VH-VL binders against q9umr5. Designs and how they scored, part 377

Target 1, 268 residues: q9umr5
Amino acid sequence: SYKPVIVVHGLFDSSYSFRHLLEYINETHPGTVVTVLDLFDGRESLRPLWEQVQGFREAVVPIMAKAPQGVHLICYSQGGLVCRALLSVMDDHNVDSFISLSSPQMGQYGDTDYLKWLFPTSMRSNLYRICYSPWGQEFSICNYWHDPHHDDLYLNASSFLALINGERDHPNATVWRKNFLRVGHLVLIGGPDDGVITPWQSSFFGFYDANETVLEMEEQLVYLRDSFGLKTLLARGAIVRCPMAGISHTAWHSNRTLYETCIEPWLS

## First folded at step 17 (VH-VL)

Design ye94 (framework fv_nofazinlimab)
Fold by ESMFold2-Fast, scan of step 17:
Structure ye94 (fold): chain C 268 residues (1-268), chain A 123 residues (1-123), chain B 112 residues (1-112)
Amino acid sequence: as target 1 above (268 residues)
Amino acid sequence: QVQLVQSGAEVKKPGSSVKVSCKASGGTFSDYAISWVRQAPGQGLEYLGEIIPIFGTANYNEKFKGRVTITADKSTSTAYMELSSLRSEDTAVYYCARTKYDILEGFPDFDYWGQGTMVTVSS
Amino acid sequence: DVVMTQSPLSLPVTLGQPASISCRSSQSLVWSHGNTFLNWFQQRPGQSPRRLIYKVSNRDSGVPDRFSGSGSGTDFTLKISRVEAEDVGVYYCMQGTHEPYTFGQGTKLEIK
């Protein structure tokens, strides 16, 4: 009787990371069919995001077809961007709740251990030289690298994020907006103690201006222009914001209080 | 100056579990991923899985999923590989090896290896 | 899974002569624009594997320049320009482009 749940993991992740989440869902919504997609696991999570979107699309089509009452998506970290694109490119998705767990929806600009792990000799201020090359755009992390000091390069070179956010023109933009607007609820989750997603407000469509001052969603051009439907969704009452302090990046899918507060109410 | 030091040889009965350790020294434990590879006597190399301590994530070869568990203890800079429901076919030398996911250097895979741990499964 | 096929499996070589090992993958190992995660390892008797080559042709520090790697797509070669006695052992190719990572079956190099 509960709608099926599809889980999309993050960078260097796999289905194993969601064992606690599955336990929570089973406790509160017994009988829910939960599918954690084991695609682009580990190193393959670094593949270009459009390639990942195509693979995940093929996997979700039969699940959605079997559930005429709808499905829910729970998408973690980088996986939230994959789900953003899925909702735009699928003409016939039947997603009720799209639950975004600490995903960099406006992009990433952070000098964290995460960044230093992948680029040990680089600072965030210099990554634009690598990420905004054709070579760099073959890596998922560069697909959502958003340097607020080189916005012109981001707009020109981003093959993924700038397109799905409507910051860069695309022939399919009108169709993508129409498709995205079919979602029942957009549930945004994140918090100041994440430690990886920078700025953490990116999980709520906030982001740095050129002075690295965070501007919230309602001040973003993509919202004001309603480029992919955020303003329409907010007016419809379909956006849920659930910030929570005290949760590190790798704990969003394994914190019971977070689950009960931010996820459980949206799994009808 | 990176060194991976593994625990000593084990003899196990069929149906039991074995847990092999791999202690890293030289550099920061969180700078790299630790993979586990096995080699049956006189045979080739077979990948079991990998842990990335900085993310706390583990990935497994589908062949071993459900039987293998890879964990890490940052306080001791030690990775562990536990293999359950042991069979005689699991008799092998088990190696840990490291990978730096340096995008600019192009993921120099398995650049340093442990000395190996012989696991014998017999009745 | 990607199948890695090595040939020959047994390679008897005279000291000072060149040696060549082929490695073929069942699928392309190209990630993108020249990024191909194909590695070569040497395993001397009783020792752990040692990486010689990464990303097709990049030699690790301390590896003699008589070792060289080449290839693209699905076809790769490890060459030793002049075989020395210390080169005895088993050589493995490995692909890191597709999960799970897979190894060739190994080529045993022996002095004739």
Scores: ipSAE 0.696, ipTM 0.857, lowest interface PAE 1.6, mean pLDDT 92

Design ye95 (framework fv_nofazinlimab)
Fold by ESMFold2-Fast, scan of step 17:
Structure ye95 (fold): chain C 268 residues (1-268), chain A 123 residues (1-123), chain B 112 residues (1-112)
Amino acid sequence: as target 1 above (268 residues)
Amino acid sequence: QVQLVQSGAEVKKPGSSVKVSCKASGGTFSDYAISWVRQAPGQGLEYLGEIIPIFGTANYNEKFKGRVTITADKSTSTAYMELSSLRSEDTAVYYCARTKYDILEGFGDFDYWGQGTMVTVSS
Amino acid sequence: DVVMTQSPLSLPVTLGQPASISCRSSQSLVWSHGNTFLNWFQQRPGQSPRRLIYKVSNRDSGVPDRFSGSGSGTDFTLKISRVEAEDVGVYYCMQGTHEPYTFGQGTKLEIK
């Protein structure tokens, strides 16, 4: 029988965004128990990411307990960051495949329709003034705002991403690294035509330097220092990179070719 | 000024589906979420769900999950609410309403409403 | 779901007199550093609801200053300082802090 699959949605999403994904899984792996978590839907997706992590943790515990052979996570967009934190804070998770669908793993820095919708009067160059305040850190989008021109402010003010990525010290860092390293496979999915995740290479742990030149994962300090285990996972052969062109941000969970190429192989 | 114009009244039989439209004008359709609320005769207001057209994402009140589908057509600035498996208890006026999400200004909930569409489920 | 409870449900009032409607939520409506998404709507007979007050105490454009909102946390009040004939209708409080959005039962304001 197949391991259960837990799906964590993104910003302003709900379980209904994943109906095509569920159809694909049912077709290729019939009998798989798929749970799409309907927590922090709509406006609630703007709540602080640590609050969301707590809620999702409570929801996944009984699912993992019922599946001693392990579970798979499919985590979309912002949901991929929730799953990153879940894998670190849970000292008893049994996740085999963590499938990250176009998630800004190193953060977000872009003037997309999404940001203009939430901050209609703000340019990306000025958003650091709001996001790196205590007030701004009460919003999920600001928890992973990563301005490459104000990296010192990001490191000092980020209450979530800088801590989870080990870019700023935390008392729990050693335990979080140990917990994260229990994952069987880290499957990273993303692409140049996403149109929302900026830079799109953030989905693969790449990000802008101070000149807005993208540096790939292996050039990042978090990788070089092995802050939460990326270098160890790569050496173990546990990181899968699956880039695909031609897919917009809202289509990652509903594209059959993407599913067959990047997701299906990791659902044992 | 902003205007939300809904489709006309409908009479449906039990077990059928109804699809109500809400056309937005006087503002940018993609800048706002469109919510659906119903009101049974002589009763209060009940939220069904909403759509954010720029993301194509919809979320629903759990009470209606599986029966309600909300969609949007950006080319015509029109949102749709489809309710299936109709029962007499679904007889109500269905309203669309606009919501703005602005982190700095605060969230504007239901600032403009459509005129309402009466849906009558006979028998 | 957050339960919104209004009182009174029926409010007969004499023209020119003040009127007050209470709204209580089953949990706190405070979210982002003091922002509280509590709205008040007026529905005149045969018409769509019209928002009067947003974020507890802010009046929408075109709403007379005789309408005022107040409250915090879980307890909120809508006041009309001097009731006019045009105020006849049903008044609803609504919370937008938690999904799903929920409304009070409605208070029917009538001239006695």
Scores: ipSAE 0.523, ipTM 0.790, lowest interface PAE 2.6, mean pLDDT 91

Design ye96 (framework fv_nofazinlimab)
Fold by ESMFold2-Fast, scan of step 17:
Structure ye96 (fold): chain C 268 residues (1-268), chain A 123 residues (1-123), chain B 112 residues (1-112)
Amino acid sequence: as target 1 above (268 residues)
Amino acid sequence: QVQLVQSGAEVKKPGSSVKVSCKASGGTFSDYAISWVRQAPGQGLEYLGEIIPIFGTANYNEKFKGRVTITADKSTSTAYMELSSLRSEDTAVYYCARTKYDILEGFSYFDYWGQGTMVTVSS
Amino acid sequence: DVVMTQSPLSLPVTLGQPASISCRSSQSLVWSHGNTFLNWFQQRPGQSPRRLIYKVSNRDSGVPDRFSGSGSGTDFTLKISRVEAEDVGVYYCMQGTHEPYTFGQGTKLEIK
């Protein structure tokens, strides 16, 4: 009776990271068919996000086709952006709950250990030179790099995030908005102690202005213009915000209290 | 200088598990991935998987999923490879090696190796 | 999985003469903007593998300049311009372009 759950992992991740999440779902919703998509694992998660979207799309189509009552998505970190694009490009998705688990929905601008690990000699202040090149846009992390001090470059060069957010015009924008609006619930999860997603409010469609002051979702042009349907979803009562303190980036999928508070209520 | 120092040789019974350690010294443990590669006596090299301590993630060669678990302890700069349900075919020298995923300089695969740990599976 | 095929598997060489080892991949190893992740390793008897060459043609620090790598796409070569006694061992090519990472079957270099 429970709708199937599809899980999409994050950067340098794999299905193994979700073993605790699967235990929680089995305990509270026994019999739920949970599929953790084992595509673009490990360093393959660095492939361009549009390439990942195509591969995940091929994997989710047969799952959705077998579930006429609908499916739920749980999408972690970078995986939340993949799911954003899936919901926009699929004319026929039947997603009820889209659960975005600490995903940088408005982008990333952080001088974190993750950045240093992939770009050892770079700082957040100079990464725009690499990410906003055609070469840089062949890497997933650059597809959602959002430098608030070079917004013109972000808008012109981002091949992924600026397009799916409707921050730059695209011929398919109207269709992508219509498709996205078919989602039953958009459940946004994140928190101040994540330590990786910067600003953490990016998980709730907030982001830095040019002075690095965070503006919340309702102050964003993408919301005010209703570019892909956030304003419409909020008016419909379809957006759920579930912030939680005390959770680090790698712990969102293995914290029982978070699961019970933010995820469990949205798995029918 | 970077060194990867592995635990000593093990002799195990079929059906048991073995856990091999790899301690990084003379370098920065969290700056790279630690991979595991094995070599059966007189044969070639086979990749098992890797752990990325900074991300807290591990990924595995599909052939070994369900039997291999790779973990890391950042406080001791040590990576571990555990192989369960041992068979005689698992008799091999197990190596750890490091990989750097530097986007600008390019990925640097297996630049430094441990000394190897002989695992013998016999009854 | 990408299959890496080396030739020859046994390579007897006269001291001071050149030696050449070929490596072929079942799929192109070109990845994003021409990056090609093809590596060469040397394993001396009783020792761990040691990387000689990375990204087709780049020598690791401390590797003598008599070792050179070349190739593109699916066909790669490791050359030793003047074989020394210390070069005895097994040589492996390895690809890092596709997961899982895979190795060639090895070429045993011996002094004749």
Scores: ipSAE 0.676, ipTM 0.850, lowest interface PAE 1.5, mean pLDDT 92

Design ye97 (framework fv_nofazinlimab)
Fold by ESMFold2-Fast, scan of step 17:
Structure ye97 (fold): chain C 268 residues (1-268), chain A 123 residues (1-123), chain B 112 residues (1-112)
Amino acid sequence: as target 1 above (268 residues)
Amino acid sequence: QVQLVQSGAEVKKPGSSVKVSCKASGGTFSDYAISWVRQAPGQGLEYLGEIIPIFGTANYNEKFKGRVTITADKSTSTAYMELSSLRSEDTAVYYCARTKYDILEGFSAFDYWGQGTMVTVSS
Amino acid sequence: DVVMTQSPLSLPVTLGQPASISCRSSQSLVWSHGNTFLNWFQQRPGQSPRRLIYKVSNRDSGVPDRFSGSGSGTDFTLKISRVEAEDVGVYYCMQGTHEPYTFGQGTKLEIK
C-alpha cells in the first residue's frame, strides 16, 4: 500500500490548513495514512526552531519505526526548515520524498505581512538589529532571517539556518550531511506570486547577493562546496524543482492543480 | 475606535449549524488575531479557537476540532465562527476577542471583546 | 490542557477592605522569551469580560491602580487594595502560554 505521509505546518498554523491536501491525497492514493502533526500550533510556532525540531523528532520516530518501507514528508513554509533539520539530526530516518512546500530554505528577507504583524514598526533593513541578538534568536522567524546586507552578522548569530545550511561550521556537519543524503527525493515547490517568502527563489535554494540580485542554487557557496549534500543530490537526480505561478502563500496546500502537478507524483 | 460588533441572537435545532459574525474596525483586522470564547449560562469561559485574518490561518481547541470553523473576509473586515452538529450543551453566549502578537511591545491576549451573541440550541 | 484553579470561588468582602484571589496552573506558564502569559479578567453582571491585567502584573489602560497582579511559574495572585462597589463581578485568570487558552473557574466577588 502507499507509504505514510507526515505533514509539518508553518508559522501560526495548525492541521486544519491541510484539510484540502488530505482530501486530494485520499482521492488519488486511497488508504494512505496521513499524520498532520499538531505540535507548535499557533503562537507556539514562534518557539526556537531547535526546540521545534526536538518535539517533531519525538513525534516522527514512532511513525517511521512502524513504516519499514519508508515515509513521505510534506513540510509547509517554516515547517520545511524543521524538516530540513529533522533529516540531518536523525541517524536512522527512512524518508523517501521530502516535499518542501514554499519554504524559505536559504532564509527570508522581506517586508511581509508576517514581519509587519509581528514587528509593526520595523522594516526589513532594521530587523537584523533584533534578530541577530541572543534575545531575537529565541524566536523562530529570526532563526531564518537572512539579511544579505549583514551577511557577517547572519553567519555569526544565526543559531539555526546558518548551521543546517553548512554556512557556519558545526561539529556535527559531516553526520548531518550523511543523514540528509539518505533522502530519496527532495521536491522543491514555490513560485513568484507567493507574496510572503522573499525572495521566492529561497524555496529553491536561491537567494539575494549583497545587491539584492537573486543567485540561483547552483551559484550558492553552500551548493558549490556541497556543504550538506545539494550538489550530490542533484547529480544523483534526486532534486525535483516544481515552480508554479499564480499561487499565494496560504494556497499551496489547497490548490488542486499544484497538488496534481507537484505533489501527487512523489507519493508512492 | 476599536469595535468588535457581533451578529444577533440565534435559535437552532439539535444537529444543525450556526455561523456567528464579528465585524472589526479601528485597524483590528490588519493588526490582530480574532479569537472565539463561549460562556454557557451561569458558567465559566471556554476557548474555541482563533484566526489571523490577514493570513487566513486558524487554530482550534482540540475539544471542538471537526465541529468549529473560523474564517475571515478581508473585504468586509468580518470574522466568522461556525459550529456544526449542535447539541443542547452548545447553548452559550459566544464572544469574539482580539489578540496582538507584537514581539517588541509584548503579546496581548483578549484586550477587547465583542458584545456577545446568544446561541440557544433547543428542539 | 493546562488546568487553571482559582480560590476562593466565592469572595464576600466589606467595602474598603482588601481582597485577594489566587490562581494556580497545572504547569509552568513561562514562555520561551521569558515572559509569562497570565491574564486577569473582570466580568460585571450582563457584560462582556474586561481585561484588567496582562503578563502577570501589567495593568491595562484605564484600570485603577488598586488592582495589582503578582506571581511566577504556576502561582499567581490578583489583589484589590480597597474594594469599591463597582468591583462586584466574576474574576477569571487565563493562561495564554499553552494551546489551548484556558481559564480558571471564576471567583465571584460580592459586597457583604
Scores: ipSAE 0.607, ipTM 0.818, lowest interface PAE 2.0, mean pLDDT 92

Design ye98 (framework fv_nofazinlimab)
Fold by ESMFold2-Fast, scan of step 17:
Structure ye98 (fold): chain C 268 residues (1-268), chain A 123 residues (1-123), chain B 112 residues (1-112)
Amino acid sequence: as target 1 above (268 residues)
Amino acid sequence: QVQLVQSGAEVKKPGSSVKVSCKASGGTFSDYAISWVRQAPGQGLEYLGEIIPIFGTANYNEKFKGRVTITADKSTSTAYMELSSLRSEDTAVYYCARTKYDILEGFSGFDYWGQGTMVTVSS
Amino acid sequence: DVVMTQSPLSLPVTLGQPASISCRSSQSLVWSHGNTFLNWFQQRPGQSPRRLIYKVSNRDSGVPDRFSGSGSGTDFTLKISRVEAEDVGVYYCMQGTHEPYTFGQGTKLEIK
């Protein structure tokens, strides 16, 4: 039968969001065991990302242990960052395909309705004052807030993203890189009409420079230095890029064409 | 000012489903989460679940998972709660209520409520 | 699930006298940075619940200052300094810290 699939949801999310995804998988790969993890649902998704990583780690260990042929991860939005950290901290993961579904892999910097919803009196230009404090770093959204105009603050204050991306030194960096490199395929999905992930190229490891010009993955310092293995994975042919226009942030897990084009080929 | 207006009373047979609506006015619908709470006659309040229209996400009380579905239509500023496989124990007044999440101020839950919808399940 | 226990469940009060309702949670309601998501609601006969207090001690706009909330951790109190006829109804505490959100059993306040 097919390898089990583990789904990790995003900000303010739950397993209900993936009902269409589960239908698609059942139609194309009948008999696949799909587990959507109901941890840190709703408001609990605001908990610090390292806390979420610990909880999800405890949940995935027995699933991976029962699947000696390997598992696939489908990780949506903020969940993609949780999965990035899981692949680095787990010395024994057996993940074949890591499918990252519109996740802000290089961080978030945008004034969307989502930002206003959580910070009704803040603009993106001022959010660094809150997020780069010890208080702010206790919220998941601030763990991947990446202000390109305050690089020094991001590098020194980020308790999560700067560390997992190897942008700031950490004692475990070498082990995290070795663990991450065990992944079979890194499938990156995203697009210009997402409307939430800003810049949308963050889903493909692109990001703003100090002038808010987007630089793609191959121009990022983390890629050039191969800080956690992106250059090695690309050289191995293990990185898949699947951009698609016309898909809003809440539709990535419920669009059949997206599933058939970007997800289905990587489920064995 | 802000109002949450619910659909009218329903009488249903056991095993059927019911869908209750909650229309928001006097504010931006997408700025809030909409929760559903029920109250059996003469009893207390019980939480069913919540939808956050801006994120398109819904969360459910595990007790109702698999039977409750909460949806939202931003174009009409209306949230819906559908409960399936109805039993006599589901007889209750169903309320919608709104919540604003604010990182600086914290969770401000259930500040405005709808008028309630009586759902009676009997054979 | 977090169990919310109210005491008393029936509270007969003489007009003009103070009233006090206790609410205890089975787990700490402290979330992050001292934020404690405990709310108090009033439900008048035949009406929807109305929020009086949020985050332990903050009064909603339009709520008379005779209503006050206090407490920490697992032990909370709603006080009415001087009960008026309009205060008749059922009062509920609610925790919003842990999902699923849960309510106390309710305290029926009536004039004796």
Scores: ipSAE 0.416, ipTM 0.759, lowest interface PAE 3.1, mean pLDDT 91

Design ye99 (framework fv_nofazinlimab)
Fold by ESMFold2-Fast, scan of step 17:
Structure ye99 (fold): chain C 268 residues (1-268), chain A 123 residues (1-123), chain B 112 residues (1-112)
Amino acid sequence: as target 1 above (268 residues)
Amino acid sequence: QVQLVQSGAEVKKPGSSVKVSCKASGGTFSDYAISWVRQAPGQGLEYLGEIIPIFGTANYNEKFKGRVTITADKSTSTAYMELSSLRSEDTAVYYCARTKYDILEGFSEFDYWGQGTMVTVSS
Amino acid sequence: DVVMTQSPLSLPVTLGQPASISCRSSQSLVWSHGNTFLNWFQQRPGQSPRRLIYKVSNRDSGVPDRFSGSGSGTDFTLKISRVEAEDVGVYYCMQGTHEPYTFGQGTKLEIK
């Protein structure tokens, strides 16, 4: 009776991280078929996002085909960007709720443990030199690096995020927008204590301007131009915002209160 | 100087569990992933899984999913590998090794290894 | 899983002569242009493995320059220009491009 749920993990992650989420779903919606996709686990999560989108697309097609009443997506961190692209490239997806769990939807610009772990000698201020090269764009984290002080370079070099957000033109943009708009609900989750996603408002389509002042979704050009359908979804009442304080980046999938408040209501 | 120091040899009965430790010193524990590799007597090397301590994320070789659990204690700079439902074919030397995921300098897989822990499974 | 195949499996060599070990992968090990994660390890009798070569051809600190790695795509070679007594042991290639990491079956180098 409940729609199937497909889970897409994040950077350096695997299905193992979602054992608590699965327990919560089983308690509140017993009988739900939950598939946590074990693709691009561990270091494979660093592969280019378009490659990951292709692999996840092939995995979700048969699941969606067997569920004519629809499916739900729960997509964590980097996985939320994979799911953004899936919804755009699939002409026939039947996703009801797309639950974006602390994902950098407008990109990432922060000196965090993730950055220092992958780029020990780099600062956020100089990473644009690496990420906006063809070489850097072969790593997933650079596909959504969004330096607000080098926006021209971001727009020209981003092979993934600038295209999927409609910030740079693409031949498929109109079709991608049409496909994305098929989603029933866009549930955005994130919070100020995440500690990794920078700015944390990126999870809600907010982002830094050139002065590092955060502008919310409704002030973004992608929203105002309705580049991939955010303005249309908001007008339709299809966007849900669920911010929560006190949750660190690795705890979004294992916090019961967050699950009950932000996820459970959208799992029909 | 970097060292990975492992716990001592274990003798276990079939069906039991073993938990091997790997204490990192000389480098910062949080800067590296810790991998586990085993070697049966007279045989080659086989990968079990890996943990990234600062994020608490682990991934496992599909062959061992459900039996292996890798954890980390940041306060003691120690990684653990627990293998359950032991069989005689699990008799092996178990090694920890570290990996650096530095995008600029390149990934550095298994650059330093622990001394190994012999686990013998016999009735 | 990527299968790593080494040849020869047994390599008797005369001191001072060159030795060569081949490693073939069942899939390309190219991550991205210029990045191929192929490693070579040495295991001396009674010791843990020690990495000699990383990313196809880069030598680790303290590894003698008589050891060299080469190759691309699916075919790789470890060469020892002049074998010394201390080189006795088993040599393993390992790929890190695809999960899970996989090793070759090992090549036992012995002095004849």
Scores: ipSAE 0.673, ipTM 0.839, lowest interface PAE 1.5, mean pLDDT 92

